# VHH binders against Fructose-bisphosphate aldolase 1 (cfxA), part 29

Target 1, 359 residues: Fructose-bisphosphate aldolase 1 (cfxA), of Cereibacter sphaeroides (Rhodobacter sphaeroides) (p27995)
Amino acid sequence: MALITLRQLLDHAAERLQGYGVPAFNINNMEQGLAILAAARACDAPVIASRGARSYAGDIMLRHIVEALAEMYPQIPICLHQDHGNNEATCLSAIRHGFTSVMMDGSLQADMKTVASYDYNVDITRRVTDAAHWVGASVEGELGVLGSLEKGEAEAEDGSGAEGKLDHSQMLTDPDQAVEFVQATRVDALAIAMGTSHGAYKFSRKPDGEILAMRVIEEIHARLPATHLVMHGSSSVAARLQDLINAHGADMPQTYGVPVEEIERGIRHGVRKVNIDTDCRMALTGQFRKVAMESPKEFDARKFMIPAMKEMEALVRDRFERFGTAGNASKITVIPMDDMAKRYASGALDPAVATAKAA
Short names: E, the ipSAE of ESMFold2; O, the ipSAE of OpenDDE; V2, 0.75 times the mean of E and O plus 0.25 times the DockQ between their complexes.

## First folded at step 13 (VHH; framework vhh_rezetamig_d1)

Design i5 (from e1 with S100N; at its last fold request DockQ between E and O 0.47; V2 from the best seeds 0.00; counts 0 for: pae E 3.9 > 2)
Fold by ESMFold2, fold request of step 15:
Structure i5 (fold): chain B 359 residues (1-359), chain A 121 residues (1-121)
Amino acid sequence: as target 1 above (359 residues)
Amino acid sequence: QLQLQESGPGLVKPSETLSLTCTVSGGSISSRSYYWGWIRQPPGKGLEWIGHIYYSGSTYYNPSLENRVTISVDTSKNQFSLKLSSVTAADTAVYYCARNPEYFEDYFDYRGQGTLVTVSS
C-alpha cells in the first residue's frame, strides 16, 4: 500500500508516447475520497489526493482517509500532496505525517498574503527541496509573481520606460527566470503563473494572450524537459454545474474558469499536474441542493450525499478521460520513498537543461 | 465538415434487440474533446437522451435505460453503435446519433438526420 510520490507519477505521465496530465483533487471529507477513488478504479487512473480546505479535515484525518482508500483500492497508485505550504515547518510536518509530496509556495511570505521577493522564494524553496529529497518526497514550487515583483521594482525604476513597452510580456512568466529558479531550487514540479494564481486575474481568451501563454509553456518545457509544469486555478467552472446549483435555491454569480480544451493544450506542451477543486465542490453542492428541493421531507444526510458523490464521480471520470490519465494505473509500479531518496542522492533526478547536443 | 449518419434496420420485433450504427465523417471519433451519443424522440414526445461514449470505451447511460443499453465504438471504422435489448412498442422513435462536448446528457452540438425505428410484429 505504498503511496506514490508526485515525481514518479509525473515522470510516468511524461514518458507516454503522448504525455498525459494528472488531475489533482482536493479532498475535504470521506465522501469526496470515495467518489474520486471509485472513478479512479473505473478508469484505471492514478490519483493525486490534495489536502483540502485549510483546516477542514487536517493532516491527521486526511492521512488516515487516504490510508483507508489505499487499502480499499490497492491497485490504484495514490499520491498524497500538501498544497500551498506557507513555510518549511508546514511542508516538513506534512512529510512527517505521510505526505509523499508537498508544495512550498515561496511566491508569498509565510502569511500567505504578502508578495515575496524572488530571492526569498528561491531560498525557502531550496531549503524545502533539500530536506524533502533526503527522504524521497517530491516538491512543487511556484514562480508566479514576476509581474508583482516588477511592480515592487517600479520603486527602483529610474524612468527608462523600457518596462512599459513590454505590457503583455509583463503578465507572462519569463522562461529564463523559470530555468534559473528550477536549477537553483531543484523542484520536481513548477506551477505556471497563468493568471489564475494572481487572484482577480481571469484567463483571457484574447488571441495574442493565448498564443503567448502557450509559447512560454513550450519554451520552458523545451529547456526543462524533466521538470513538470502545474496548472493552478484550473477548474472549468462548468456552466451546467452553476445552472444546477442556481436551479435549486442558490444565487451563485456567473464565474469563468479555464476551458477544458485550453487545459488539454497545456498538457500537450508539458503540463502534467492540473489542480481541480471548484468543479468538484459545485457538483456536490448542486446535487445536495437538488435533493433538498425535490425531497423536502428528507432528513437523512446520506440521501443528500449519495447523489452528490455520484455527480462528483461522473465529473472525476471525465477529467481522467480528457487528460489522458485513464488506463495508466495498471502500468505503474510504485517506487518506495526510500528508493526515491536514493535516486535523488545519485543525481539521477537533478534538473536537466536541454542543450545543443555535442557530437 | 463534420457529418453524422445513422444506419440500421427500421423495423424491429418486440423482445428483440434494436441495433444502430453511426458513421462519422469530416472528423475523428478518437477526439479527446467529445463524447458520442444517442438520443431519441418517440412520436409526439420530446427528445430523450439514451447515453454516450468516450472513444476509450467509457460510457454514461440514462438510468431508465441502462439495463438494456450498450453503446460501443469502432475507431478503425470511425463508427459508434447502439444496442437496445428487449424492445417494446414504447421504444418506437426517431433515433439520432450526436456529438456532445460535455459529459452531461443535455449538451449536443451536432446530430445526424435521424432514423425511424418501429417496434412491431
Scores: ipSAE 0.344, ipTM 0.742, lowest interface PAE 3.9, mean pLDDT 82
Fold by OpenDDE, fold request of step 15:
Structure i5 (fold): chain B 359 residues (1-359), chain A 121 residues (1-121)
Amino acid sequence: as target 1 above (359 residues)
Amino acid sequence: QLQLQESGPGLVKPSETLSLTCTVSGGSISSRSYYWGWIRQPPGKGLEWIGHIYYSGSTYYNPSLENRVTISVDTSKNQFSLKLSSVTAADTAVYYCARNPEYFEDYFDYRGQGTLVTVSS
């Protein structure tokens, strides 16, 4: 089965009566992929497979992993997505290597560290969008800089993260600007900056509206009801996982992630893609540590990976259910990218122009 | 305070179906935040996860029991039930209904007091 584009998948998610969200999980190795697809099969859920660190396995390896998974699970639509592309070449390279979706993160310059101007973001994102749409690939844009509102700083993940101190105006997506951005770039999905950050240490306390600005999502959705919104850094960093890790030789400080209830809130307000990586990391490494501690003589990596995969699979299943993703894979017929290209060319997928209500 | 209470026969004949009901009070089984499941502990053995159900009706079972297990929910009564078919002496155990806040099979934040079910002729 052909890989599904992000646009098709998120359109499907939005068109359902209650709408649902799709978790985007990072895949860096075979075991993660297997865990995710096992969960997907169990839940009848479509999958967004996101590339994390480019330097770990490389585009070719990841592509082949996902292709293998697609062959093993032909009933499951899989979107192969490049996360946080930094320039045109990176995004187009991904498309060349079989990615059906790319994120052009124009919130940062090409160095993935320097905050970019709005004009820079619009220009580079538009170029990528134009190129991608010609071949039917989907594009996610980002407006605003991801980071902690508490600290005024971003955390780097896989090389992407703003350096230096940030003000809240930089870290919160402006709803009015979002409208202009979507119109100008014609992105298929929009990543929103609203106080989430990458990594496990997102919040110093259980987040409230001051440090997790879900209102921003709601405001943007009100203005752009047809635009698919994306939540980044949306691991929940469950206490259970923290305990699992710390009980088995780690010294992880108490931390807080994005409550699942808040993610669900986002989904009710136009969020259709939810990026989750840290939770999966914690699930895997927690079990690694457990096996290492409980079986000190064990040296077969498979004996570590099997329980790790099980833990990750459980987490993934949970997210499929909680986000409403479950039960939807069987309802989707994948549209080939060439056909998607035709749809783009016809204008059928253009952003809806907010008709200024004539006061 | 959330309370879970198991009910059903304590004695089942071999090859028959074990049936238990869990009555939930102090909370709704229609919540999207929880799964409702069953676990058991055979004499002298550890806890074994049987399965759980989500409010949507999605069920997940222990693969070792999958062919014999049915879990269902009755939202009108705020109950969920377990059926285990073709029982043998190996199915003798204390059965617990439980709630888990996430999918994790071995993590429950609440559970019942348990009920002993003996499989005997």
Scores: ipSAE 0.799, ipTM 0.914, lowest interface PAE 0.7, mean pLDDT 94
ESMFold2, look of step 13: ipSAE 0.224; ipTM 0.682
ESMFold2 (binder alone), look of step 13: mean pLDDT 86; pTM 0.876
OpenDDE, look of step 13: ipSAE 0.458; ipTM 0.764
ESMFold2, fold request of step 15: ipSAE 0.080, 0.289; ipTM 0.621, 0.717
ESMFold2 (binder alone), fold request of step 15: mean pLDDT 86, 86, 85; pTM 0.878, 0.880, 0.875
OpenDDE, fold request of step 15: ipSAE 0.580, 0.490; ipTM 0.822, 0.781

Design i6 (from e1 with S100G; at its last look DockQ between E and O 0.01; V2 from the best seeds 0.00; counts 0 for: pae E 18.7 > 2, placed apart)
Fold by OpenDDE, look of step 13:
Structure i6 (fold): chain B 359 residues (1-359), chain A 121 residues (1-121)
Amino acid sequence: as target 1 above (359 residues)
Amino acid sequence: QLQLQESGPGLVKPSETLSLTCTVSGGSISSRSYYWGWIRQPPGKGLEWIGHIYYSGSTYYNPSLENRVTISVDTSKNQFSLKLSSVTAADTAVYYCARGPEYFEDYFDYRGQGTLVTVSS
């Protein structure tokens, strides 16, 4: 089965009998991939496999991992997505290596640390979008800077994150500006800044509207009802996983993530892609630690990874079910990228929605 | 450039019929390459597919709404319409007209801005 583009998948998510969200899980190794696809098969769910850190497995290895997964699970549509591309070369390199979707994060400059101007963001994102669409690949853009509204700063993940103090105006996507951005760039999906950040330490308390601005999602959706919105840094960092980790040799400070019910709220308001990485990390390492502590004589890595994979699989399945992803894989017929390219060329996939004022 | 625009009353009384029209510009509704349909989003809920009509006149409706929904096309005006009978408060939503490629069911690649329809006495 051919890999599916982000645009096709999110269009399906938006326009089916009931709209749903698709979690984008980071994949860095074989075990993560296997856990994700096992869950996908069990739930009949399409998959977004997202790469963050390029240097861990490398482009060739990751490509082959995903190809192997696609061969093993031919009934599951898989979108191979490059997360937080920093420039044209990175994005195009990903496409060259079989990625069907790329994110151009123009909210930051190419160094992945300096906040970029709006004009910079529009220009570089538009260039990437044009190039990607020529070959049928999808593009996610980002407007606003991911960061903590409490701290006034970003958390870096896989080398990407703003440095220094940030104003709230920088960390919240402007709804009116979002309209302009989508029209100018023609991105297939828009990542929204609303107070989420990467990592486990997103919030110091259970988040409310002051530190998790879900209203921004709603306002943007009102203006861009046809645009697929993306929530980044949207692990929930469940207390159960914190306890699992801390009960088995770790010293993780108490923290809070994005409540699942808030993610569901987002999905009801145009969110179609939800990035989740920290929860998966915690599931894997939590069970890994458990085995290490309870079986001190064990030295076979497989004996650690099997329980770890099962824990991650359970988490992934939960998200598929709660986001409405489950039951949809079998409903999708993958469109090859060459055909997607033709659709872009014809204008069929141009932004369809003009500006609308919030009701 | 293709444009879809919803039109109709924003307020409908309970038990009455909701009627909306979609005006298509920049493309022909008679094209065999596409089907034309309606979706809606109730407040605080996700998008719901209502139904669509092909160039042949064949219609497909959401089973939950099938007994109340009629979609029709007027090629002379390059328009298609939605009628939803016996409305209740549950039918309050933003309604979108949309287009999809003929070979892919329940897949829309283009839609209008949407229009709010409120069901209230």
Scores: ipSAE 0.005, ipTM 0.192, lowest interface PAE 13.5, mean pLDDT 91
Fold by ESMFold2, look of step 13:
Structure i6 (fold): chain B 359 residues (1-359), chain A 121 residues (1-121)
Amino acid sequence: as target 1 above (359 residues)
Amino acid sequence: QLQLQESGPGLVKPSETLSLTCTVSGGSISSRSYYWGWIRQPPGKGLEWIGHIYYSGSTYYNPSLENRVTISVDTSKNQFSLKLSSVTAADTAVYYCARGPEYFEDYFDYRGQGTLVTVSS
């Protein structure tokens, strides 16, 4: 069955009377895939299945996991997305393996640690979009570097992301540059830096709009109303998940993620893709630990993973409902990649911008 | 040729225990590829999952019912059973036994014809 491109999916999300957001879930194994698709079927929700920056299973395994899921759930559109690509080769390899969407993260150099210049970002991202659009694949770009505004620093997840102190201007996307970047690169979606960080240890206190710099989202959307915005580092890291893990043998210091209410605010202002990984990892690990502690005689791995998958499924259902994703899978007819390629070639998908007008 | 047949009393008094048995024919309850479970449909409501059991005897229950429900298996008779204690009128429903593939929770690919159980004085 044909996988949906990110561009088609996010265009659909934006075209509703109230636009919706689509959570992008990292899939590292079969069990995560099964939990996500069970939730998607129950909610009638389209899915973005992501490979993280340093994939646990790799492109080949993930492609085949997703193909199996598509056969099991033919009614659910699935976008197969490679996240945080470090260079052209990574992105093009993913497309060769059947990914319908890739992210070129030119905000960092290829080591995925050194902050890159704007010119470097534009150049490498444009090269990826040129290549991907020939075959109809979608491209996400990133402008600005993820990092906590509270701490003025970043930390890597899975070996991807800057580490150490960052300047305030590096952690927030400049709206003027965003317009220029989108026009120059023709990205289908733009990941923005707004004060979020990777990983479970995002904030030392519950964040609000001041800490998250939510005005960056609003300013960019006002100037680029047709450009789909992406939130990275957006797991809520809910107290329930921390309590679950710590009650069962872990010792995680208290931390805070992005409140779901602030994600919903972002969706109202043009956010269409929301990356969720840490929440899913905590749900799986916490429930796995609970079974291990409560059932010391159990040795069948499935008996650990089944409850873990149910905890993840519940989390995924909540996100489909709260982001407005639920109910939309049955409204989508997947456009084949060859037809998307024709649309790119015609210029029909070229970026459009709003400019301030004199009174 | 797989058949699942519910059996047991159709009328149960409040506070007593509802007991049902499912007889499996045309398949083996000891298969490691499947789980075996119970669902019910109260009058005017949708289907509600009660719980299921694996070949090994491991059980999983709906949290809303788990303190009152027991599911067990008898491999020698190719049967599995439901016991629901302390019943009230709210437990009146059509009860179905069912089979699901072991890799999908909350999905049953076969079920019996169902049996109405009424809880009444």
Scores: ipSAE 0.000, ipTM 0.121, lowest interface PAE 18.7, mean pLDDT 83
ESMFold2 (binder alone), look of step 13: mean pLDDT 86; pTM 0.871

## First folded at step 14 (VHH; framework vhh_rezetamig_d1)

Design j1 (from i5 with Y103W; at its last look DockQ between E and O 0.68; V2 from the best seeds 0.00; counts 0 for: pae E 6.9 > 2)
Fold by OpenDDE, look of step 14:
Structure j1 (fold): chain B 359 residues (1-359), chain A 121 residues (1-121)
Amino acid sequence: as target 1 above (359 residues)
Amino acid sequence: QLQLQESGPGLVKPSETLSLTCTVSGGSISSRSYYWGWIRQPPGKGLEWIGHIYYSGSTYYNPSLENRVTISVDTSKNQFSLKLSSVTAADTAVYYCARNPEWFEDYFDYRGQGTLVTVSS
């Protein structure tokens, strides 16, 4: 089965009577992939498989893992997505390696550390979008810098994160600017900065509107009702997972993630993609620790991975259900990228130009 | 305040079907945020997860009990129920209905007081 593009998948998600969100899970190894697809099969959910850090498995390995998964689960649409591309070469390389979707993170310069100007972001994102669309691949852009509103700083994950102190104005996507950005770049999805950050330590307390600016999503959606919005850093870091880890030899400080109810709120306001990585990590490592402590004589890695996969599968399935993803895989007929390319070329997928009501 | 209350017969004959109902008050079963489930504790044993149901009707069962367990939900009554068929003495336990904020078998934030069900001829 052909891999699905992000644009097609998110269009489907948006067009449903009750729009739904699709979690994007990072896949770094075979076991994560199996867990995700097992969950997807169980609840009939389409999948966004995201590549995290290039440095762990590499693009070739990930591609083959996803290809294997697609063969094993032919009924499940899978979007292979590159997360946080830093330049044209990276994004195009991903496409060359079978990725059906790429994110050009132009909020940062190519070093993935320096905050980029708006013009820089527009220019590089537009170039990537143009190139990707020629071959039918989807592009996610990012406007604003991910970071903690509490700390005024970003957390680096997988090599991506702004360095230094950030102003709130940098960390919150401007709704008006979002309109301009989408029009100028023609991205298929827009990642929003709203106070989320990567990692487990997103918030020092249960987040409220002051530190998790869900209003930004609502405002952007009001202006761009047809634009698919993306929430990054949206692991919930559930207390249960913290407890699992800490009960088995870890010492994680109390932390808070994005509440699931807030994600659901986002979904009601145009969010169609939700990035989740930390929760999956915690599920896996929690079970690793548990097995290590409870079975001190165990040395077969499979005996660690089996319960880890089960835990992750459960988490993934929960997210599919809560985000409304469940039940949709069977409703989707995958459009090949070549056909998507034709759609782009025809202008059928261009952002709706808000007709400026002539005052 | 959310309250869960189990109801049903306290005595069931072998080979018959155990039936329990959980009545939820102070909250809606139709919430997307929760699973509604059953757990039991046999005498002298630990808690055992039976299964749970999502508001959509999606069910999740303990594999060891899957063939005998049916959980259903009635959103109009704000209730969900358990049926366990072909019961034996091994099914004697205190049964609890519970709310799970996540899909974790042993993680619940609210639980009923429990009801003893004895399987006896």
Scores: ipSAE 0.436, ipTM 0.751, lowest interface PAE 1.5, mean pLDDT 93
Fold by ESMFold2, look of step 14:
Structure j1 (fold): chain B 359 residues (1-359), chain A 121 residues (1-121)
Amino acid sequence: as target 1 above (359 residues)
Amino acid sequence: QLQLQESGPGLVKPSETLSLTCTVSGGSISSRSYYWGWIRQPPGKGLEWIGHIYYSGSTYYNPSLENRVTISVDTSKNQFSLKLSSVTAADTAVYYCARNPEWFEDYFDYRGQGTLVTVSS
């Protein structure tokens, strides 16, 4: 059945009396897709299925995996999202392959490593939104660069993202620029930089709201109450998953991710999409390693992957519950892309801003 | 102060259903941060995780028991419950209700005093 656009899904999330967040899960193979959709069926939750910046399966394979999942789970709205697009060609190619949502990451230049200027970001993002909206596809933009405020540095994820030392001004989204950026680009969702980082090695101690600069989210939401905010680099890096992996042959240094309670705080202040990849990879790897260590004669890949998929399913169910996503799939009627295109053309989806305080 | 109190019959006949209720005080069962669970300790054996539930009704069960276990919540009474069907003498144990901040089976931060349930004819 038809895939849902990101814009429609996040509008639905915001329209609830108690607004909810939608976790966005990277899918690299059939097993991840099956685990995510099994969890979604169990929770009655809509799904954002993401392609990360580095092509493991590629757009064609992911489109067909998601099409198969939609056939298996016809009651579950699925948004197929291309994450961290490096230029307009990447974004438009994804749309042509059937993605209903794309991210143009103009906070970085096309190499996905060099920090870009504000003007570059606005220009390339506006070109993508203009094209995408004519056919009804959603666009996520990013203002600011992911990086840990604690460490003053970033780490790439899947070959995408700044690496090394960053200035504080590069790691935090300026609320004044956010208003101007949204108005100039007409993005459907805005990824904001608030002190999170890509990858599994995010913090040297448990972060709190001050180390995560949660005030950035609150200030932007106050000025852009109708703009859906996105948290990137927001896996919790649960201690139990680290323990599972390290008990079974890995040597991961102790690290801390974004506490789930801080993600829930973000959702209360306008965060509607929460990217989760590291936790899922750790869940899969941990159970895979456990089978390998405990059953050294086992050679059938399915014997490793089935427990891995079950652990991922449990994690995905947890996120659907904690973010308030659960129970919402059955309340959604998917709007076709052609009708979304008409809504964009009418101006009904144009950005709305609130007046900032005078002083 | 958070407190968990088990209640229910201490004697159950074989083949019948064991039913227990946990009453939560000093905290809300409707918290988005916690799962609410059951563990048991048979005589002379270690602790065994039975399952846990999120306040929305979402459940995780021990695979060895899942065909006989039902855990439920009643948020209006701040309670959650265990039903274990088709019991045998092997189900004789001290049953504890517990709070879990994670979905993992072995991560409890609060536990009740426990209640002995004996399965005998």
Scores: ipSAE 0.067, ipTM 0.611, lowest interface PAE 6.9, mean pLDDT 85
ESMFold2 (binder alone), look of step 14: mean pLDDT 86; pTM 0.874

